VHH binders against Diaminopimelate decarboxylase (lysA). Designs and how they scored, part 12

Target 1, 379 residues: Diaminopimelate decarboxylase (lysA), of Deinococcus radiodurans (q9rtk2)
Amino acid sequence: MSLSRHALQDAAQRFGTPLYLYDAEELDAALWRVQRAFGDARIFYAMKANPNLNLLRRYAAAGVGFECVSLGELLRAEAAGAGGERMILNGPAKSDAEYAAAARLGATIVVDREEEVVLLPPGSRVLVRVNPAMTVSTHEHLATGTARSKFGLTPEQVPGTLAELRDAGHEVLGLHMHIGSAIEQAEDFTAAFARVTELRAHIGGLSVLNVGGGWSLNADLEGIAYEAHEAARVFGAELWVEPGRYLVASAGWLLTRVVGTKRTGRNFCLVDAGMTEFLRPMLYGASHPLYPMWDALATEVWDVAGPACESGDLIARGVPLPTPQRGHLLLIGEAGAYGASMSSTYLSRPRPAEVLWTGHDWQLLRRRETPQDIWAAEV
Below, E stands for the ipSAE of ESMFold2; O stands for the ipSAE of OpenDDE; V2 stands for 0.75 times the mean of E and O plus 0.25 times the DockQ between their complexes.

## First folded at step 2 (VHH; framework vhh_7ubx_2)

Design C6b (from C6 with M58Y; at its last look DockQ between E and O 0.01; V2 from the best seeds 0.00; counts 0 for: pae E 21.7 > 2, placed apart)
Fold by ESMFold2, look of step 2:
Structure C6b (fold): chain B 379 residues (1-379), chain A 122 residues (1-122)
Amino acid sequence: as target 1 above (379 residues)
Amino acid sequence: QVQLVESGGGLVQPGGSLRLSCAASGFTFSTYWMTWVRQAPGKGPEWIATINSGGSTYRDDSTKGRFTISRDNAKNTLYLQMTSLKPEDTALYYCATGYTFKWYDTSEYDYRGPGTQVTVSS
């Protein structure tokens, strides 16, 4: 990767720790892989993965649109310079303010439930979300989706809903689907695409097929893209995709500093980042690569623990590390998605700064919060 | 290997001026915050001033208006311009840097030079 130990040491000195770091080259490479694999498909970045306005501006400048799930995300997309055609409003429980903002901006609204037909602003541009794994009964499916998902309509509900939307005067572009998360192989999508293309006989052609995202970092993009384009071809539709985590996760890291160690039955490496900065290990049991920035042979295993007064504040368990010492830097990888975006001010800990490596220097993307920022809204 | 080498110290009468230099090598000087520290005989180290990579300066009130920190990134050199020197300014002056954001805490530097002696007497 393009980052050196000297660049990381410079970042820690200039901006402090804990610190979120992003690499512009890695961001560009991830976008290029998606563009290469999907050809002329439209790309909508699912900004919940990392909504930092500076990252959004980079995507908007590259012609990338945005998938938004709240009023705040719509407004971030607007602030980044996206036009309404590049905006999608999704979500199962949209507020009146969200509908109004989508109408004002010209965003495409993803209809998640039948009731929305009467809730939409006049003349809305719409997609209908279908869950291809859903059944009408209590049967359960584990392969590519679940019959119990709270998102989208059953395939049986789709034809009637499309007709009602057209009768109400809305611009019905087509269908939206989102099969799952951490999907790696094209075969994981094949059954879902087959279910959706069976609808062709009942609903006719479409202008748009949006197949969502949910790709793992090791996904077979070319195979997935082939299946997605074939599904779109069945409807005569333009293909839309919604990567989030894939675009940003491997381009971001969390830099932390060892506070100290303790040996009390297990070896603990205590660092200055934990659940308030990086929730994924605690919330999802996620495993992230760790890179010690000091040289020695890793002859022991360590639990890497954060600073919170909670037993569950663990970044990692039982990882081999060279013996850590106070002041050593430790880099947590694959932290560009669902890291900073899920940070909190629990324990009144300020959120970290965020910086971008341009190829030759660091650009500040978010200043570190002060303690006063945390309570500024309290009256 | 990181090296910091100070120069420009010496004997000076009260009210005089000196310019200290710190020549840096073995790291990317232009991106590091750089600090001057002094230590009088029998006393603990005393933070004087810090300059960040962007040129913003921070200094202790005891030398405010008399000492000015600056840097020349093209020459990898840190400077301390001292004026209106007093006998209590007599100390070993050294430059320092490190990986910590606690630049005002003299115990937190990872690298320091051997120092240059400044002696103010009549």
Scores: ipSAE 0.000, ipTM 0.105, lowest interface PAE 21.7, mean pLDDT 86
Fold by OpenDDE, look of step 2:
Structure C6b (fold): chain B 379 residues (1-379), chain A 122 residues (1-122)
Amino acid sequence: as target 1 above (379 residues)
Amino acid sequence: QVQLVESGGGLVQPGGSLRLSCAASGFTFSTYWMTWVRQAPGKGPEWIATINSGGSTYRDDSTKGRFTISRDNAKNTLYLQMTSLKPEDTALYYCATGYTFKWYDTSEYDYRGPGTQVTVSS
């Protein structure tokens, strides 16, 4: 059996809407592409893209590590069976609890600022994050390698910080770099790698070069891999990569139901999913493929609007759709990354269920929350 | 109501180039993933490439570097630019939509055109 219209309708009937759907084969395919392109590089899934425990277990079983940016993510990784060198703790403002957990779990800690030298647990295994201070072709909020970014040390700060870390008794493995997410221009990576390799003359060889992720879905993985391996070779280092969105985005969808239409200043296709379920359109102006699961004789231009009492709660603006009717299903593509992970309980809206197509049936990965789940911690 | 019509095929010498087009109608083309597949006589369908609505592409390694998939949403047209054609590229070429996104599984496509024949021969 394949993921058909019938299968999608079945999912909606069984689990309701809004509903996150994932395809196991698509997940595997994306991972395989990365493995094939990067060869012997170590892969750490940036789980912020999608931290679902079932997905994490799949990756753990495949030998993939985890890049974690919070205590919760560290604990998720642990729950998925990861530990030691399979864990990376990253973040610009780490808490004492995160340092402690990293020490307990044996995670590699990415040093983001000089002040961390005295905050690290004794004998930590560390990478130093380098901000190459470059402009990249992505949304401003996704550009983590620019001069104005709150992430990483400047190249000028790196040599001194490395020395201090070593003097303090930490195991310095090497460098980390992450220039952003959804990077479209391959040249951004090439330039960034070149900038980092300039440090070779000042800091010498390294054990590890972590080049992060941020690959667009159409990224030239082979080209990026080649450049990354070359950069690593300059240092004599092992290559680490941190794909997130690339691994999960195309393997996930959000299924939503039309609740009605409105024809006022614009045509609105009103759906039961909005900013609380899928934030990327509102936050980043992201455009996602839409698949109306209905036919109509007429096609018009529609805004797809969610139920939130927010003017900006639009999934899409000015898109051609066949005339929608209440009850119709709309499938939103490329929602496997930063969909469910960025969902909220704003307006006391429960988070949607998550299901996985196994090739034969839908497997429940997350039950739909109840409103009572939302305020369970309230006194 | 959904219609896909391939064109641009023909006879070409080895090393030559062809540009295939697929005219789409009857659905919201701009929001759909589109795929090129081919089938040679005596062989099963072979996936070539897929492009999503945003322009991201996925390609089979066998034609990587020679074939390029693209789309013009304003014209509701899908393209396949083929270069350095080889005799083994001889096949009937189809454009397709998929309700599933298993682009590597040719059985997952919703609609296909009638196909356009590409023959590479000296």
Scores: ipSAE 0.000, ipTM 0.229, lowest interface PAE 15.7, mean pLDDT 89
ESMFold2 (binder alone), look of step 2: mean pLDDT 81; pTM 0.813

## First folded at step 4 (VHH)

Design b15 (from B9 with Q100T L103Y; framework vhh_5c3l_4)
Fold by ESMFold2-Fast, scan of step 4:
Structure b15 (fold): chain B 379 residues (1-379), chain A 121 residues (1-121)
Amino acid sequence: as target 1 above (379 residues)
Amino acid sequence: QVQLQESGGGLVQPGGSLRLSCAASGFTFSDYGMSWVRQAPGKGLEVVSDISYSGGSTTYADSVKGRFTISRDNAKNTLYLQMNSLKPEDTAVYYCAKDTWEYPYYGYDYRGPGTQVTVSS
């Protein structure tokens, strides 16, 4: 924990709960770890993890680009001060408006399906997304899971798609790949990189190899970087990477307040944040560290439940906590990614404020919504 | 095993200055936030100042803001508190604390004997 109890109590008093907190020191530390491990690779922040404009401005100021998957994200990157050379438009189902915006901005477009070749604006800068799936001719038991992915082209489709893009007059920079999430070891990339580098014999050199992101917070970045650079070397390519969760998850917390408890065979700690603020536990079965802000020995296990009228509105199950009481503050860790960005106004619950610890004081990044903000667009 | 050893206390006149030190061992000092907490005679514990693991972030109690400066030397595993414009109200035993966010105890983990600061003429 990089935030003092004094700073956290001050935040709760000034901004209320539930509240998203970020630490500038942790944001900087995560970026420095990526820069040290990947050296001269170009970093594109995967904005889907947390698109707060103030966080984007910090990354733009550091020379970090943005991976965008919507018109809104492209416009956020532009608002943050990024040029097109620092923007990537990705996604399996792009709209005409997204293609037009990417062209206007000079963004690099990741081609996800062969059909996109005829949809691209003239003279587009492109990467082709390859799914390092086994070919359809591979034994059924080896190909079933990977072959069903909705993302990217098969390796067999890549040479033809590259030729078609060049024939259509587009600037083909190279390949993009993304193999999954929660990646900890270089070995998780080894087979995928081997499959992709086999294409060298068919497609020749590339200007860019973009290996995406998906790294866990405990990832062996040095090992992953080594394997990624070796794969890029096979093509004579510059390496691009797209960290999202890794850059922001550990730099953010969700501060919640205990509203009550109940003991009915299980111990329940009821808090003022739930699925509308922090969807990850319900959607992904994700586990997050919890930091109680009241002094006591944790001798019992508790289920931490949110306020929504949904049986699945649980932040945690069976976790050791000191006995909670109404008014106690509880911090949910690793909440900087896919937390605020996935929040909703379900049940007409306003979205929480977001604040950044600068090292000495709090900076407001997003004001708390009012209930009236939720229906303001209803005429 | 966590070891914290405070030093630098003593008798000082009002308006004077004093520099406290805390030598830490038994854990990776650079991975943890550190704090100074104090206890005046007949009173409870007061957290005076906090510092992040890198030294880039600091906080101060309103009672000492502008007068005290917390710092750390991660190469020497040492925490410091520079105390200026000392007041009689600053008289207390000062403890170095590891900021603990780990099961089974969450709080300021102060284990040393403390160092006595007395502000009096």
Scores: ipSAE 0.516, ipTM 0.812, lowest interface PAE 2.5, mean pLDDT 89

Design b2 (from B9 with D31R T59Y; framework vhh_5c3l_4; at its last look DockQ between E and O 0.01; V2 from the best seeds 0.00; counts 0 for: pae O 14.6 > 2, grease 29.6 > 24.2, SAP .746 > .668, placed apart)
Fold by OpenDDE, look of step 9:
Structure b2 (fold): chain B 379 residues (1-379), chain A 121 residues (1-121)
Amino acid sequence: as target 1 above (379 residues)
Amino acid sequence: QVQLQESGGGLVQPGGSLRLSCAASGFTFSRYGMSWVRQAPGKGLEVVSDISYSGGSTYYADSVKGRFTISRDNAKNTLYLQMNSLKPEDTAVYYCAKDQWELPYYGYDYRGPGTQVTVSS
C-alpha cells in the first residue's frame, strides 16, 4: 500500500467519511500483472466490479475493453470512449434496449440461451456462453445463492446453436465461459477448459475463446494463463479474459470513522459505514482486512457495526482491534470491487465519495451524493 | 444419490498398460459427460480425459494424447480409461467425475474415491 497515514487522514479531512479510496499505483500494478501473465490476450474489464467513469477512462486509455451486463454499463463504456471490438454485452436476460445499444455500438454479444438466436440484431458479432460440464476444483467455491444453471448453454446445445446463429447471418466469433469466483489455482480451470475443448470435434475452430474471469486476488495468473492459452490453441482462437475483481479489489479501500462503542452482550465498534456503503459482508458473509488507524494499549475482540437499523449490518464479527474511540479512522481493505458498485441509498443514505491517490494528491472521482440526489426522480 | 466407483488401478512398470473402469449410479448416465481426473503427489487435480454424453467427442490432456483412450458404455453405466505406454509421471490417484453443468460454480462435486495408479520400475 502506497498510502500514508497522513494521506489517509488528509482524505478524511477533505472529503469526509465514509469514503472510497483508490490507489492508482495499485490499479496499474494489477493490470500489469494480468498483462504480463496473459500476454497477447485481450482484456475486458468486468465493470460490474467498479463502474466509476474515471476508472473506466483509465482502462480505456490502457487499451482495455469492457464486459457490460446492462444498458447502463454499455453506456458507461461508451462514455469512457469504448466501442466496437472493445465492448462485450453479456447477461442471461438481455432487454431489447440492450440489444439495440449493442448493435449501435458494435459490441460483441454473448449469447446465453438458444432463444437469443431470433432476438439478436441482424449481423451481430456473437460469442456463445457455455456452461461447462465440469471443472477440477481444489477448492470449494461459494454459491452465490442465485438460481442454479441460469447462465450459458449446455455443451449439448452449443453445436446446434452455433449452426443456427451462422445460418441466421450472424458473425460467430467463438465461445464464452465463466466458471465461478475466487478461482485460485490453474487446475480449477483444467476441467472446464477440457470440457469446452471437447466441443472442437463438433464445432471446429473458432476465432475467439473468452474464458471470463473470477480470479482470486492470490490467483496463479501464469498458470491460469497457460491453461487458457492451451484451450484457445485447440480452437486456433484468440484468447479473451474478463477480469473484474482482480483488477480493482486490492486497489480500493473504504475509509470509515468510529462513531462510538457499545459494550453489551458483545463489544461493538460502531462506524459510519454499513450495509448501504459496503454490502459484501452482509450479503456474502465476506471478510475484509481491517486496518485501525489508531493505537491503544489494549486489544479486544469487537464486532464492527454500521449505522443501519438492521441486525445484520455488521462489517466484521469478532475481530481483534485496539480499543476504539469516537473519531478514530478504520480502513477496510479489498473494497475496490463490489463496494461502491453495490452501494445503495437504502434508508435514504447518500452514496459516499470516491477519490484516487495519484501518488502525490487526491483526485475526486465521485462527489458525495446529497439527500436530494436520492429522490431527484421522485414526483 | 450420485455414486461413482473407480477400479483397475495398480502397480505397473514403465511402458505397461492399465484399464480403469468407473461404475456410475444414481443419475441418468447417458445424459452426462464424464471425465477422468488425476492427482499426483504434491500436485493439484488435472483433467486427463473427457468424453461427451454420447461418446461422440473426447478430450485428452497433451501429456496423455496418443497413450490414453477414454470410452463409455451407456448401457452399462460405465466409463473406461485405457492407459498404454504408462510413464512414471502418470503416477497418481485417478478419479472418475460426473460432468455437472447445473452447478452455479463449476467443480467436481461428484467423483469417486479414486484408484491408485503407480508406475515404477
Scores: ipSAE 0.000, ipTM 0.211, lowest interface PAE 14.6, mean pLDDT 91
Fold by ESMFold2-Fast, scan of step 4:
Structure b2 (fold): chain B 379 residues (1-379), chain A 121 residues (1-121)
Amino acid sequence: as target 1 above (379 residues)
Amino acid sequence: QVQLQESGGGLVQPGGSLRLSCAASGFTFSRYGMSWVRQAPGKGLEVVSDISYSGGSTYYADSVKGRFTISRDNAKNTLYLQMNSLKPEDTAVYYCAKDQWELPYYGYDYRGPGTQVTVSS
């Protein structure tokens, strides 16, 4: 744990709870690990993991680009100071406004389907997304249409699509691929890279091979980087990568306060954060480390439950904790990615503040919403 | 297996300085945050300063901020507390503590005998 108990108590007192906390040192450390492993590859932060403008400004200052999947994300990248050559517009269902914004900014557009060739603004800078494998190919009993990736073109469609893009006057930089999430080992990429590099015989060299991201926090970055660089070398291409979760997840926490306890067949620790602040456990069954901020031995198991009037509003189930009491602080780990970015105002609960530990003090990144902020746009 | 050995205390006059040291062994020192905790006569424990595993992050109690400096040497497995402009109110036994964030105990793990600091003329 990189944050001191006193710094956390100070944050709770100054900014209230629930509260998103980030550690500048841990953000820098995660980026350094990626830079060390991938060397001269160009890094584009997948901002869907955490689009806070202040985090984006830190990445822009470090020379990191941005992978964006909406108009709002392109505008955030622009507001953070990124130039178009540091922006990628991705996504399976782009709007006309998104194409227009990408063109205005000079962003690289990832073409996900053949229909997009006629929708692109003139002279667009493009990558073509190739899907090297379908999940149905590895699961023999999956029904047609139920377990297929909705992303990218098949390898067989790629040569024709590249030709159509060039004939239409677009600048074709190369290929994009993204094979999944929670990837730990270089072996997970082996078949995908082999399938994509076979295209060399049909399409020749490329300026760029973008291999996406999706790495788990325990990923073998050196092994993955080696395989990715070798695939890029087959095309004579510059390597691009799109880490998201890996860069921010371990650098962020959600700080909650115990509201009370209940013992009715099970032990419940009731906290002031739940599905509206941190949707991952309810939506994905995700498990996160918990850090009690009160001194004691953990002698019993507790279910940690949020304030929403929903039976599924549980942050954790059956976890060993010291006996909680009203007012105690509980920290949820690995919450820097897909935490604040997925929060909602369900039940008219305002979104929490976000703060950054600079090494010696707290910096406010996002003020706490008021209930009135939630209905301010209602006329 | 955790062993912490404090040293450097003594008797000093108000306004004086002392440098406390803590030699750590029995765990991977560079992986854990460390703290200095004190207990004044007739009072409970007070955490006066925290330092992150790398030394890049520090925290100080309001009572010592601007006067004390916490530091660490991960190559030597040693924690330090530089104490300047000492006041009679700083009189206490000072303990070195490992910041424990994992089962079975959550809190400050201090095991050494402490080092006595007395500020008096």
Scores: ipSAE 0.518, ipTM 0.806, lowest interface PAE 2.6, mean pLDDT 89
Fold by ESMFold2, look of step 9:
Structure b2 (fold): chain B 379 residues (1-379), chain A 121 residues (1-121)
Amino acid sequence: as target 1 above (379 residues)
Amino acid sequence: QVQLQESGGGLVQPGGSLRLSCAASGFTFSRYGMSWVRQAPGKGLEVVSDISYSGGSTYYADSVKGRFTISRDNAKNTLYLQMNSLKPEDTAVYYCAKDQWELPYYGYDYRGPGTQVTVSS
């Protein structure tokens, strides 16, 4: 990793733990990999992965747009300096306030359901989200675009909805699709792209094909980009993409401190971060790399547990670690996405500070919350 | 989606041999290190052996060094443990686990249900 143990120890001393850390060089490298692989495709950062305003300003300055799924995310994109042409409003259940903000800002609205035709502000710029209706193979594929998904229209609904949108006076740019999550290989897109490109015969060409994101951290971006461009070419469309996790996950870490250990039927390494700081392991069963910042042979298996007594408050289970001791620092990797953004104040625990390594110094991005911050809105 | 299935355990006399297999699916096997971990009755888990993703680097606990050999066949998505000169102290449930015991370490119990090895006269 690009961060030295000295820099990490300095961060822990200056800012305390638990602490979210980001590396500017890694953020830039991830964006460059997407730009290199996807060429002239337009990139919209899916800010739900990490909406920190300082990160958004960096993306806006680089010409990256934003995919937004709430009023707050639209307003964050505005605060970061994005123009409406660089904003997308998505979501299956948009509010009136969200429609109004999108209209004021000039954002592109992703139509998720047929009812939205009559709900859109006059003269909206729109994409229609199509659900490719793939059936999950239990042994071969990861598919999230089934007919049972709550997202998007079926392919059969698309031609009628496009016609209704045009009749209502909206600027219909094309289609939006999202294949799945954690996709590594171009082949995993082939059936979904084939299903969507079959629509060409029924709907004609498009100005835009937005293929979403959902790429794994180890994804074959060149292969995926090739398949995405081929799909866009079928429609004569400009390609748009919406990376979220890919852009930020590997550029962020959560730094924790061992509070203590206990040995019962299992060995527990108790750390000062848990489900309120980092929900992914509990919620999704997600596995994250751990970097002990002490040197010893890993001869035992540990569960890394948060500060709550709840059984589900685990960062990791069954991990070989060098024997931990109180005061040791433990770094959790691939925490730049869906980490801080999914943190909570459950148990009245304050959210951690967030800092950025500039290449030569730490920049504070978010101060640690005080108790007063947690209940400031209570009356 | 990660699935690991151990097999090849059983009852064997001291001095005997067994070969354990672990069939892997639901992930790109050749990209990850693998390990064998065991749990003797009433004891914690012990790392027995690790192997790198390519098979080029291996680790063995002192208690099994020279007697056990870890290997992998990336074409068949299979991990192996050849256990020779077995001792009663080797009696345990043996698990194969995804991720090698090197930095960075990975969590969540991505190991199989285990296979029982019993060394008894």
Scores: ipSAE 0.005, ipTM 0.269, lowest interface PAE 11.5, mean pLDDT 86
ESMFold2 (binder alone), look of step 9: mean pLDDT 84; pTM 0.860

Design b3 (from B9 with S54R T59Y; framework vhh_5c3l_4)
Fold by ESMFold2-Fast, scan of step 4:
Structure b3 (fold): chain B 379 residues (1-379), chain A 121 residues (1-121)
Amino acid sequence: as target 1 above (379 residues)
Amino acid sequence: QVQLQESGGGLVQPGGSLRLSCAASGFTFSDYGMSWVRQAPGKGLEVVSDISYRGGSTYYADSVKGRFTISRDNAKNTLYLQMNSLKPEDTAVYYCAKDQWELPYYGYDYRGPGTQVTVSS
């Protein structure tokens, strides 16, 4: 824990709860770990993990680019000060407005499907997304009823698509791939990199190989970096990577306040944050570290429940906690990624404020919404 | 088996300075935030300063801000408190504390035996 109890109490007093908190020291440390492991690779922050403009400005200042999947994200990257050479537009279902914005900004567009070749603005800078686990077998896809990734082209489709893009006058930089989430070991990439490097015989050299992200917080970055650099060397390519969760998850927390307790067959600790602030436990079954900010021996297990009228609005189930009391502060860890970015105004609950610990004081990054903000666009 | 041992206390006149040290052992010092807490005669515990495990983040109580500086040397497993412009109200036993964020306790349960600081004319 990098944040002092006193700083956290000060934040709760000044900004209220629920509250998203970030630590500048932890943001810097996570970026340093990536830079150290990946060396000369170009880093593009996958802003879907946390698109707060103030965090984006920190990354832009550090020379980090942005992976964007919407018009709004491209505009955030522009607002943060990134040039087009530091922007990537990805996504399986791009709009005409997104293509136009990418062209205006000079962003690199990741081609996810063959049909995009005729949709691209003239002279686009492109990467082709390959899914090394996919196959062109129509029988396998349709007959088995197996769910397939909606992302990328099969390796067999790649040479033809590259040729079509070049024939259409686009600047083809290379390939993009992203194999999954919660990746811990270099071995998780081995088969995927082997499959992609087999394409060398058919497509020749590349300027760029973008291997995406999806690393867990305890990933073997050096091992992953080694394998990624070797794959890029097969093509003579510059390596690009797209960390998202890894850069921000451990640098952020959600601070909540106990509103009460309930004992009805189970022990419930009722808090002022739930699915509308922090959807990950309900949506993904995610487990997050909890940091009680009251001193006592934990002698009982508690379910930590949010304020939504939903039986699934639980942050944690059956966790040892010191006996909570109304007014106690509880900190939810690893909440810097896919927390605030996935928050909602469900039940007309306003979104939390976001603050950054600078090392000595709190900086407001996003003010708390009012209930009236929620219906301000209703005419 | 957490061991914390404070030193550097003593008698000093108002306006004087002292530097407290805390030698830590029995845990990975560089993994934990550390604090200085004090207890004046007849008063409760007051947290005077906190420092993050890397040393890049610090917090000070309003009563000591601008006068005290917390620092750490992770290579030597040592925590420091530089105390300047000391006042009679700074008289207290000063404890080094490990920030405990894990079961079964939370807070400042791991403290050293303390070092006495007396500020008087």
Scores: ipSAE 0.423, ipTM 0.755, lowest interface PAE 3.3, mean pLDDT 88

